# Ledger of designs, part 21: VH-VL binders against IMP cyclohydrolase (purO)

Target 1, 198 residues: IMP cyclohydrolase (purO), of Methanopyrus kandleri (q8tz52)
Amino acid sequence: MYVGRFLLAGKLEDGTPIAVYGVCSRSFSDRRIEVREGAAFVVPEDPSYITENPYVTYTCARIVDEFLVLTNGAQTDPIADKLESGVPPREALVSVTFAMDYEHDEYNTPRISLITDGETFWLGRVAPEEVYFRVMKPKDGEGYLLSVYGEYAEVPSKPNMTLDREDPLECDPVPSFEHYVCSVIARHDGGRWSLEAR
Short names: E, the ipSAE of ESMFold2; O, the ipSAE of OpenDDE; V2, 0.75 times the mean of E and O plus 0.25 times the DockQ between their complexes.

## First folded at step 14 (VH-VL; framework fv_flanvotumab)

Design h3 (from h2 with heavy chain N102D; at its last look DockQ between E and O 0.49; V2 from the best seeds 0.00; counts 0 for: pae E 11.3 > 2)
Fold by OpenDDE, look of step 14:
Structure h3 (fold): chain C 198 residues (1-198), chain A 122 residues (1-122), chain B 108 residues (1-108)
Amino acid sequence: as target 1 above (198 residues)
Amino acid sequence: QVQLVQSGSELKKPGASVKISCKASGYTFTKYYMNWVRQAPGQGLESMGWINTYTGKPTYAQGFTGRFVFSMDTSVSTAYLQISSLKAEDTAIYYCARYKGDFWETEWFDPWGQGTLVTVSS
Amino acid sequence: EIVLTQSPATLSLSPGERATLSCRASQSVRSYLAWYQQKPGQAPRLLIYDASNRATGIPARFSGSGSGTDFTLTISSLEPEDFAVYYCQQYSNWPPYTFGQGTKLEIK
């Protein structure tokens, strides 16, 4: 299945909160994720092509205190900034993602956003045809998958995957995603988030 | 208006080289890949490959390696197709076509250049 | 490689008639299928994308349907300018994307 970009949120079987932002692409596979200073960035494979172009290089993850922010585009930084200023996560997620709307590019790409403190997860998707925001508190082993395209292109109302592996990227259906490019995995441990580029 | 304008028809002898240009306008050149499609006389459309207009990296389809070179000049929003050691079977109309979509996903081709006829004859 | 097979190879109809063109994929391409029209002496132009979405400026008489492996382009009532060659293209796999061999719609 092709899903484009995806967010994965939940808890491993051992209770470890995790979140993933993944990139699949049928046309632009020359991308990677770089982790720096509590943030993750989607960048060209060749660093020499890093620019300010938000389509080429963008922030996909930011850690703000106890919060983790994951998104598929330009909404990452604004959401994080609101959190830094003390705006509640629900408000930060909804206000920014909604205001920015879906990407008004040639394809009207939906925006997907996630905030989590390790216990509560806020997910949202803004698409041309619908807007949804949800709050969930996953139990151990429960995962919430949200993608731009494909079967998971809806904000789930209930867990739609099981995190039965230590590596969330090994949990179905992630291994079946077509044209996989890269991901960032966030893990909550000892009261803080850590980022890993994969 | 988004459009692609290609260079004019070419008549070449076997062994010669040709360079076709495709000038883009009406959009940001570097945001979309440029595809090349070959159409032999009376035949269908054949994908040759594409060039990443941001990085300049070309990707060639099977059967189009070696004598075919994709290049570009971002300063003039132009993509180029060069064919060396021309053969009679290279006689065809060559089209440039933009990937439709955004930088997340590009899928169908839109728009197309008007095509460039290359005739290879002794 | 995904192979697209179009049928019929040639379709002879008269203006005002309904045209039905088929495109079959060797494997599922989901909804990642486009239709192009190529008039004599012209470049192809996009008609349908994502199996059923009309491109900008395309008349309502053109419609696309299907998913997976079987797709159909329908022209409800043929106009004189509709007689051309039609190609389907899949973009489910990595580029370059493959085309069908084309269906020639000719005037009866």
Scores: ipSAE 0.016, ipTM 0.556, lowest interface PAE 7.3, mean pLDDT 90
Fold by ESMFold2, look of step 14:
Structure h3 (fold): chain C 198 residues (1-198), chain A 122 residues (1-122), chain B 108 residues (1-108)
Amino acid sequence: as target 1 above (198 residues)
Amino acid sequence: QVQLVQSGSELKKPGASVKISCKASGYTFTKYYMNWVRQAPGQGLESMGWINTYTGKPTYAQGFTGRFVFSMDTSVSTAYLQISSLKAEDTAIYYCARYKGDFWETEWFDPWGQGTLVTVSS
Amino acid sequence: EIVLTQSPATLSLSPGERATLSCRASQSVRSYLAWYQQKPGQAPRLLIYDASNRATGIPARFSGSGSGTDFTLTISSLEPEDFAVYYCQQYSNWPPYTFGQGTKLEIK
């Protein structure tokens, strides 16, 4: 199945909070994710071509105190900046993504965004056909998958996957995703988020 | 209206050079790869490679390294194909074509330029 | 590299007949295949995308089918303007893109 870019949020069976931002792409497979200083960036495979274009390179993850921000685009930094200023997660998520709207490219690409402190998850999708936000508190083993395209292109109202593997990328249906390029996995360990590029 | 307009036909002698232009209009030039396609007389379509219009980085298909150079000028939304040390076998129609997909998705080629005939003869 | 092989190389038919053109990929391209028509002296024109969807303005007599490695373009009742060369193209892998070698549809 082809889903494009996707977010996965929830808790592993052992209760470990996790989140994933993954990139699947039919055309631009020359990308990777670089982690540094509590942030992750989607960058060209060849780092000599790092650029300011938000459609080619962008921050996909930022850690702000107890919060993790994980998105498919340029909204990551403004959301994180509002959190740093003390704006509550719901307001930071909604106000930024509503103002930025979906990506006004030729395909009107939806924006997908996540904020979490490890217990509460704020998930949003802004698309031409709908704007939807949901707050959730996953139980152990519960996963919420949201994608730009395909079968998961809707903010789920209930868990739609089981996080029964230590590696969330091995949990169904993720192994069946086509044109996988790269991802970042966030794990909440002892009240802190850590990031791993894949 | 999204369109690609190429420079006119060229008649060249072996050993000369040619530079073909492809001017884009009706869309954001730097969001879509620009491709070059060769069609020799009576032959099919042959992908020569592409240029990343944001970075300016060209990528050449096998067989098109060396004498073929892709370049661009974003200030006039124009891609270029330069062929040096022309040979008789370079006689062909050269098309530019945009990937229809954007940064995250590629699809078919749309639009195509009208083609530029390069004739290399003695 | 994915190789697209079209058959037949030449198809000779009369107006009003049904044309069936084949494109076979050396490995799966799923449904990411386009068909183009090229008339003499013209650039290729998109007919079908994603294996089976007609492009804007393409008459209903053109249809595409198939997935994986085997694809077919069908013209249900040939019109005089349909005699041209037809190419398939895959876009399942980035990059490079490749074209089939073409099928010439000519008047019998």
Scores: ipSAE 0.000, ipTM 0.497, lowest interface PAE 11.3, mean pLDDT 87
ESMFold2 (binder alone), look of step 14: mean pLDDT 90; pTM 0.894

Design h4 (from h2 with heavy chain T106V; at its last look DockQ between E and O 0.21; V2 from the best seeds 0.00; counts 0 for: pae O 10.6 > 2, placed apart)
Fold by OpenDDE, look of step 14:
Structure h4 (fold): chain C 198 residues (1-198), chain A 122 residues (1-122), chain B 108 residues (1-108)
Amino acid sequence: as target 1 above (198 residues)
Amino acid sequence: QVQLVQSGSELKKPGASVKISCKASGYTFTKYYMNWVRQAPGQGLESMGWINTYTGKPTYAQGFTGRFVFSMDTSVSTAYLQISSLKAEDTAIYYCARYKGNFWEVEWFDPWGQGTLVTVSS
Amino acid sequence: EIVLTQSPATLSLSPGERATLSCRASQSVRSYLAWYQQKPGQAPRLLIYDASNRATGIPARFSGSGSGTDFTLTISSLEPEDFAVYYCQQYSNWPPYTFGQGTKLEIK
């Protein structure tokens, strides 16, 4: 299954809150995620591709106090900035993602956004045909998967995967994603988020 | 001008091998994937797969694994298609085609090479 | 696998006439559809991308429309050089990208 980009949010069986942003690509697998200073960035392997184009290089993760922000595009920083300014996560997620709308690139790529404090997860998707935002509180072992393409290209109303492995990337259906490129895994421990590039 | 120029027609015996070249010009070779398309006589277009011209990683479509090998030489901006153990049914025109070019996940093919006819006959 | 079915298989028209070619997908490909023209003895060339965008250098008489599963290539007034085989291609699904079987536009 090709999903393009995906967000995974939930709790492992041991109760550990996790969130993942992953990148799959049919055309360009020469991308990686770099973690630096409480943030993660999607960057090309070839520095010559680094431009001001937000579709080429962008922030995909930011930690803001107790909050984690994951998105598939330029909405990451604005959402994080609102959180820093004290805007509630629901409002930050909805206002920014909605206002920015789907990406007006050649393919009208939907925007997917996630905020979480480890207990509550705010998930949203803005596409040409629909806008959806949901709040969920996953139980241990419950995961919410949202992708740009494929069968998960809609905000789930209930958990749609089980996090039954220590590594969320090993949980079905993630291993079946075709042309997987890279991801960032966020783990919540001791009230702090940590980022791992994979 | 962006263009792809392929090697000339080939006449081979069954069991032999052939290597087709596709030379790119007018653009940065490593910034665009190269696709291969087969067209049997009087038939339609069939995608064979592609090669990542930056990493060199080939991806083969179903039915084009084993005897088909994609390769490249960045020093001369050239992609190659090698077919081994040739069969009569391999007789076709083979095209190279570039991705349109950007960082989107989906792309069309443009431009195309002029095609290389491979005839396999005993 | 997404299957593209083009119709008709053969279209016989005269210069100056309007040509309408259909491409139907077995499932939605959104707007990720391209049209190619292949003249006898030549390689395919891009006509339309993203369902309705005319490629550079393509005459205005060529137009594409449609979304989802039903797409149309229209040639408003046929020129002698337009008689060729036309292919649609979807690039919505995972590679390999699939082509329609082609429509042969021949001179009546």
Scores: ipSAE 0.005, ipTM 0.548, lowest interface PAE 10.6, mean pLDDT 90
Fold by ESMFold2, look of step 14:
Structure h4 (fold): chain C 198 residues (1-198), chain A 122 residues (1-122), chain B 108 residues (1-108)
Amino acid sequence: as target 1 above (198 residues)
Amino acid sequence: QVQLVQSGSELKKPGASVKISCKASGYTFTKYYMNWVRQAPGQGLESMGWINTYTGKPTYAQGFTGRFVFSMDTSVSTAYLQISSLKAEDTAIYYCARYKGNFWEVEWFDPWGQGTLVTVSS
Amino acid sequence: EIVLTQSPATLSLSPGERATLSCRASQSVRSYLAWYQQKPGQAPRLLIYDASNRATGIPARFSGSGSGTDFTLTISSLEPEDFAVYYCQQYSNWPPYTFGQGTKLEIK
């Protein structure tokens, strides 16, 4: 199945909160994710091509105090800035993504976004057909998968996957995603988020 | 109207060079990749590779990494194909074609340029 | 490189007949296959994308089917303007995207 870019949120069976932002692309595997000082960036494989174009390079993850922000685009930084200013997660998520809307490119690319403190997860999708936001508190082993396209292109109302592997990328249905390129995995341990690029 | 307009046909001698232009209009040039396709006389279509129109980075298909150079000038929304040290076997129609979609979703070719015939003979 | 093999190389039919053109991939391309028509002196024209979806402005007599490695373009009742060369193209793998060698549909 082709899902494009995706978010995975939930808890492993041992109760560890996790979140994943993953990139699938039909055309280009020349992108990777770099982690630096509480943030992660989608960048060109060749750093000489790094630009300000949000379709080529962007922040996909930022840690702000107890919060993790994880998105598929330029909305990451404004959401994180709102959180730094003391705006509650719901308002930061909704106000920024509503104002930025979906991308008005050839495919009207939806924006998908996540905020979490490890206990509460705020998940949102802004698309031409609908705008949907959900707050959830996953139980151990519960996963919530949201994608730009395909079968998971709707904010789930209940868990739609089981996080029964230590590596969340090995949990069904993620191994079946077409044209996987790269991802960042966030784990909440000892009250803090850590980021790992894949 | 979205369109690609190529430079006119070229008659060249072996050893010369040629530079084919492909001018885009009706869309934002830097948001879509540009592909080059070769069609030798009586033969099928062969993708030569593409250029990332935002960064200028070319990618060449196997067999096109030597005498073929993709370039561009964003100020005039134009992609270029340069062929050096021309050989008789380079006689072909050369098409430019936009990758349908955006930088993340590039699938099929639409639109195509009208083609540029390059004839190499002594 | 994924190789696309089209058959037959030449198909001779009369107006009003049904044409069936085949494209076989050397490995699975799932549904990521397009069909193009090329008339003499013209650039290729997109007919079908994602194996079975007609492009805008393409008559209903054109249809595509298949998945994985085997794909078919069908023209239900040939019109005089349909006699041309047809190419399949895959876009499942980052790169290169490849074309089949073509099927010439000619008037009998």
Scores: ipSAE 0.012, ipTM 0.513, lowest interface PAE 8.5, mean pLDDT 87
ESMFold2 (binder alone), look of step 14: mean pLDDT 90; pTM 0.891

Design h5 (from h2 with light chain N93D; at its last look DockQ between E and O 0.22; V2 from the best seeds 0.00; counts 0 for: pae O 8.6 > 2, placed apart)
Fold by OpenDDE, look of step 14:
Structure h5 (fold): chain C 198 residues (1-198), chain A 122 residues (1-122), chain B 108 residues (1-108)
Amino acid sequence: as target 1 above (198 residues)
Amino acid sequence: QVQLVQSGSELKKPGASVKISCKASGYTFTKYYMNWVRQAPGQGLESMGWINTYTGKPTYAQGFTGRFVFSMDTSVSTAYLQISSLKAEDTAIYYCARYKGNFWETEWFDPWGQGTLVTVSS
Amino acid sequence: EIVLTQSPATLSLSPGERATLSCRASQSVRSYLAWYQQKPGQAPRLLIYDASNRATGIPARFSGSGSGTDFTLTISSLEPEDFAVYYCQQYSDWPPYTFGQGTKLEIK
């Protein structure tokens, strides 16, 4: 299954809040995620392709106090900035993602966004054909998978996967994703988020 | 001028090996992937795979694993296709074709090499 | 795998006539479709990219249209040099990209 980009939000069986942003690509796999200073960035393997174009290089994760922001594009920083300014997470997520709309690239790529404080998760997707936002509080072992394309290309109303492994990337159906490139895994521990590039 | 120049025609016996070269000029070699396309006599175009000219990683299409090897030499901006254990059915024109390796979701092939005829005959 | 089917297999026309070539995809490739021309004894050359954009140096008589699964290459008025085989290619998927089986445009 090809999903493009995906967000995974939930809690492991031991109650550990996790969130994942993953990248799959049907055209170019020379991408990686770099973690630096409480943020994660999708960057090309070849530095010569680093540009200011948000479709090429972008922030995919930001930690803001107790909040984690994950998105598939240019909306990451604006959402994080709103959080920093004290805007409630629901408002920050909806206002920015909605206003920015789907990406007006050749694919009209939907925007997917996530905010979480480890207990509450706010998910949203803006596509040409629909806009959806939801709030969820996953229980232990419950995961919410949202993708740009494919079977999970809609904001789930209920948990749609089980986080029954220590590594969220090993939980079905993630291992079956085609053309997998890279991911960032966020884990919540002791009231702090940590980022791991994978 | 951007161009791809391939090595000359080859006549080989079954079981032998052949190595075709594709020399690029007029552009930065490592910024474009190099694709290989096979065309059997009187048949259509068949994608064989490509090599990432930046990382050197080859990717082979189904049916082109094992006996086919993509390689490159960045110092001379040249991509290579090696076919081992040649069979009669390997008789075809082999093309190299460039496509830009970037973060955009899509790229076409341009330009193409002039093609290299490989004839496998006993 | 996305399969491209071209039609007709052979098109027989005379110089000056209009040629219409079809390429159908088994699933949507959006606008990521290219057309190539291959003359006898020559390598393919790019005619159209992104479904409707003419490549550099391609005469205006060549035009591409379509999106999703249905695409058309049109040659408004055939020139003698236009008689060749034409291939469509999708580049919506991970390489290697797939080609149509080709349409042979021959002189009537």
Scores: ipSAE 0.013, ipTM 0.581, lowest interface PAE 8.6, mean pLDDT 91
Fold by ESMFold2, look of step 14:
Structure h5 (fold): chain C 198 residues (1-198), chain A 122 residues (1-122), chain B 108 residues (1-108)
Amino acid sequence: as target 1 above (198 residues)
Amino acid sequence: QVQLVQSGSELKKPGASVKISCKASGYTFTKYYMNWVRQAPGQGLESMGWINTYTGKPTYAQGFTGRFVFSMDTSVSTAYLQISSLKAEDTAIYYCARYKGNFWETEWFDPWGQGTLVTVSS
Amino acid sequence: EIVLTQSPATLSLSPGERATLSCRASQSVRSYLAWYQQKPGQAPRLLIYDASNRATGIPARFSGSGSGTDFTLTISSLEPEDFAVYYCQQYSDWPPYTFGQGTKLEIK
């Protein structure tokens, strides 16, 4: 299946909170994710082609105190900035994602955004046809998958996958995603978030 | 109207070089990848590779990694194909063709340039 | 690499007849297949995208069908201007996208 970029939120069976931002692309595979100082960035594989174009090079993950922010675009930093200023997660997520709107490119690319403190997850999608935001508290083993395209391109109202593997990228349906390029995995261990690039 | 206009036909001797231009109009040049396609006399269509107009990075298909150079000038919305050390087998029509899509998803080619015939003859 | 094989290599028909052109992929391309028409001395012209969708301005006599590995371009009643070379192209994998070798549709 082709889903484009996706977010995965939930808890492993042992209760470990996790979140994933993944990139699938039908154009080209020459991107990677770089983790630095409590943040992750989508960048070109060849650093000589890094640009200031936020469509090409952008923050996809940022840790702010107990919060993790994951998104598919330039909204990551403004959301994180609002959290740093004391704005509650619901307001930070909704106000920024809605104000930036979907991309007005040829495919009107939706924006997808996630905030979590490890217990509560705030998830949202802004697209041409609908705007939807939801709060959830996953139980152990429950996963919520949201993508830009395909059959997961709606904010789920209930768990739509099971996190039954230690590596969340091995949990159905993620192995079936076509044109996978790179991802960042966040784990909440010992009261803090850590980031791992794939 | 969305269109690609290429430079005119070229007659060259072996060992020379040629630079073909492809000027885009009617759309934002830096929002669509650009491909180059070769068609030798009486033969089919062969993708030579592309240039990422968002970053300027060229990528060459296998068999096109040596004497072929893709470049661009965004200030005039123009892509270029340069072929050095021309050989007789380089005689072909060269097309530029825009990928439909965006940075994340590309699909078929639309539009195509009108083609540039390069003839290499001693 | 996904190889597209077109058949027949040459199809000889008269105006008013139905033409059926085949494109077979070496592995599934789902519906990510386009058809182009190339008249002598001209660039290719997009006819069909996503296997069955007619491009803007293409006459209704052109239709595409198929999915997976087997695809067909049908011209229901040939006009004189339809005698040309036809190419299929897949865009299922990452680029470079591959073309079939072409089917020449000529006057019998």
Scores: ipSAE 0.670, ipTM 0.855, lowest interface PAE 1.6, mean pLDDT 93
ESMFold2 (binder alone), look of step 14: mean pLDDT 89; pTM 0.878

Design h6 (from h2 with heavy chain N102T; at its last look DockQ between E and O 0.12; V2 from the best seeds 0.00; counts 0 for: pae E 11.8 > 2, placed apart)
Fold by OpenDDE, look of step 14:
Structure h6 (fold): chain C 198 residues (1-198), chain A 122 residues (1-122), chain B 108 residues (1-108)
Amino acid sequence: as target 1 above (198 residues)
Amino acid sequence: QVQLVQSGSELKKPGASVKISCKASGYTFTKYYMNWVRQAPGQGLESMGWINTYTGKPTYAQGFTGRFVFSMDTSVSTAYLQISSLKAEDTAIYYCARYKGTFWETEWFDPWGQGTLVTVSS
Amino acid sequence: EIVLTQSPATLSLSPGERATLSCRASQSVRSYLAWYQQKPGQAPRLLIYDASNRATGIPARFSGSGSGTDFTLTISSLEPEDFAVYYCQQYSNWPPYTFGQGTKLEIK
């Protein structure tokens, strides 16, 4: 299954809150994620492709106090900024993602956004044909998968995967995603988020 | 001028191997993917796959795995197609074509090499 | 896999006439469709990209239209050099990008 980009949110079986942003590519596997100082960035392997175009290089993760923000585009920083300013996570997520709308590239790529404090997860998707936001509190072992394309291209109303492995990328259906490129895995431990590029 | 120049026609026996070259000029070789397309006599165009000219990673279409190998040499801006254990049905014109694309968009093939005829005959 | 079906298989016309070639996709490819011209003994040449944009150096008599699943290549007034095989290609789906089977435009 090709999903393009995806968000995974939930709790491992041991109760560890996790969130993942992943990138799959039809034609270009020369992307990577770089983690720096509480943030993660999707960057090209070839620096010559780094431009001001937010579709080439963008922030995909930011840690703001107890909050983690994951998105598939330029909405990451604005959402994080609102959180920093004290805006409630629901409002931050909805207002920014909705206002920015789907990406006006040639694909009209939907925007997918996630905020979480480890207990509550705010998930949203803005597409040309649909706008949807949800709040969920996953139980241990429950995962919520949202993708840009494919079977999971809808904000789930209930857990749609089981996090039965220590590594969320090993949990079905993630290993079946075609042309996987890279991901950032966020784990919540001791009240703090940590980021790992994979 | 952007152009792709392929190696000359090949006549091979079944079981032999052939290596076709596609030399690029007029642009930065590593910034564009190189696709391979097969065209059997009197037939249409068939995508074989491509090579990432920056990373060197080949991607093969279904039906073109095993005996087909994409490679490249960035020092001479050249992509290669090697076909091993040649069969009669491998007789075709093989084209290289530049893949214009970005990290967020896919595009068409342009330009094309002039094609390389490979004839496999006993 | 997205299948592109071109019609007609063969089109017989005379110079000066209008040619209309169809390319239909099994599912939407949005505007990610290209048209190529292939003359005998030559490599394909890009005519149209993104469904309706003429490539550099392509005469104005060539035009592309359509979106989603139904696309058309039109040659307003055929020139002798226009008699060739034409292929459509989609680049919206997972690689490899598929071609139509081609339409042969031959002289009547």
Scores: ipSAE 0.019, ipTM 0.559, lowest interface PAE 7.8, mean pLDDT 91
Fold by ESMFold2, look of step 14:
Structure h6 (fold): chain C 198 residues (1-198), chain A 122 residues (1-122), chain B 108 residues (1-108)
Amino acid sequence: as target 1 above (198 residues)
Amino acid sequence: QVQLVQSGSELKKPGASVKISCKASGYTFTKYYMNWVRQAPGQGLESMGWINTYTGKPTYAQGFTGRFVFSMDTSVSTAYLQISSLKAEDTAIYYCARYKGTFWETEWFDPWGQGTLVTVSS
Amino acid sequence: EIVLTQSPATLSLSPGERATLSCRASQSVRSYLAWYQQKPGQAPRLLIYDASNRATGIPARFSGSGSGTDFTLTISSLEPEDFAVYYCQQYSNWPPYTFGQGTKLEIK
């Protein structure tokens, strides 16, 4: 199945909070994710092509104190900035993403965004036809998958996958995703978020 | 209206060079790859490769890694195909075609330029 | 490289008849297949994308079907303007995308 970019949020069966931002793309496949000091960036594989274009190079993850922000674009930094200023997660998520709206490219690409402190997960999708924001508290083993395209292109009201593998990328349906490029996995361990690029 | 407008037909002798232009309008030129497609007389469509319009990096299909050069000028939203050391077998219609999609999704070709006939004859 | 083979090479029919054009891929392209129409002296025009979706402005008499390796373009009742060459194209993986060799639909 082709889903484009996706977010996965939830808890492993042992109760470990996790989140994933993954990139599947039929173009610009020459990119990877770099992790630096509490942040992750989508960047070109070849550093000679690094640009200021937010569709080529952008922050996809930022850790702000106990919060993780994980998104598919330029909204990552403004959301994180609001959290740093003391704005509550719900307000930070809604105000930034609603004001930025969907991407006004040819496909009107939705923006998908996550904030979590490991207990509460705030998930949002802003698209031309619909705007949805949901708050959830996953139980052990519960996963919430949100993608730009395909069957999971809707903010789920209930868990829609089971996190029954220690590697969240091995949990169904993720192995069936086509045109995988790269991802970042966030894990909450010892009261802190850590980031791992894939 | 999204359009690609190509330069006019060319009549050339063997050994000469030609540079075909493809001017884009109605969309952001740097957001989509530009493809070049060759159609020899009475033959089908053959993709020659593409140029990444954001970085300027060309990629050539097999068989087009020599005398064919893709370039662009983003200030006038124009892609170029240059063919050097022209041979009789280069006689063809050359199309530019935009990949339909976004930076993340490049799928089929839409729109196409109107085509530029290059005739190489003594 | 994924090779697309179209059949028949030439199809001779009259206005009002039903046309069926085939495209076979050498390996699965799932549903990532487009159909184009090309009239003499004109650039190709997109008809169908993702195997079965009509492009904007394409009449309902054009329909596409298939998945995996076998695809069909159907024109339910031929109009005089439908006599042209038809190409399939796959985009199931990274470029280069490949074209079929074409099916000529001619008036008889």
Scores: ipSAE 0.000, ipTM 0.488, lowest interface PAE 11.8, mean pLDDT 87
ESMFold2 (binder alone), look of step 14: mean pLDDT 89; pTM 0.880

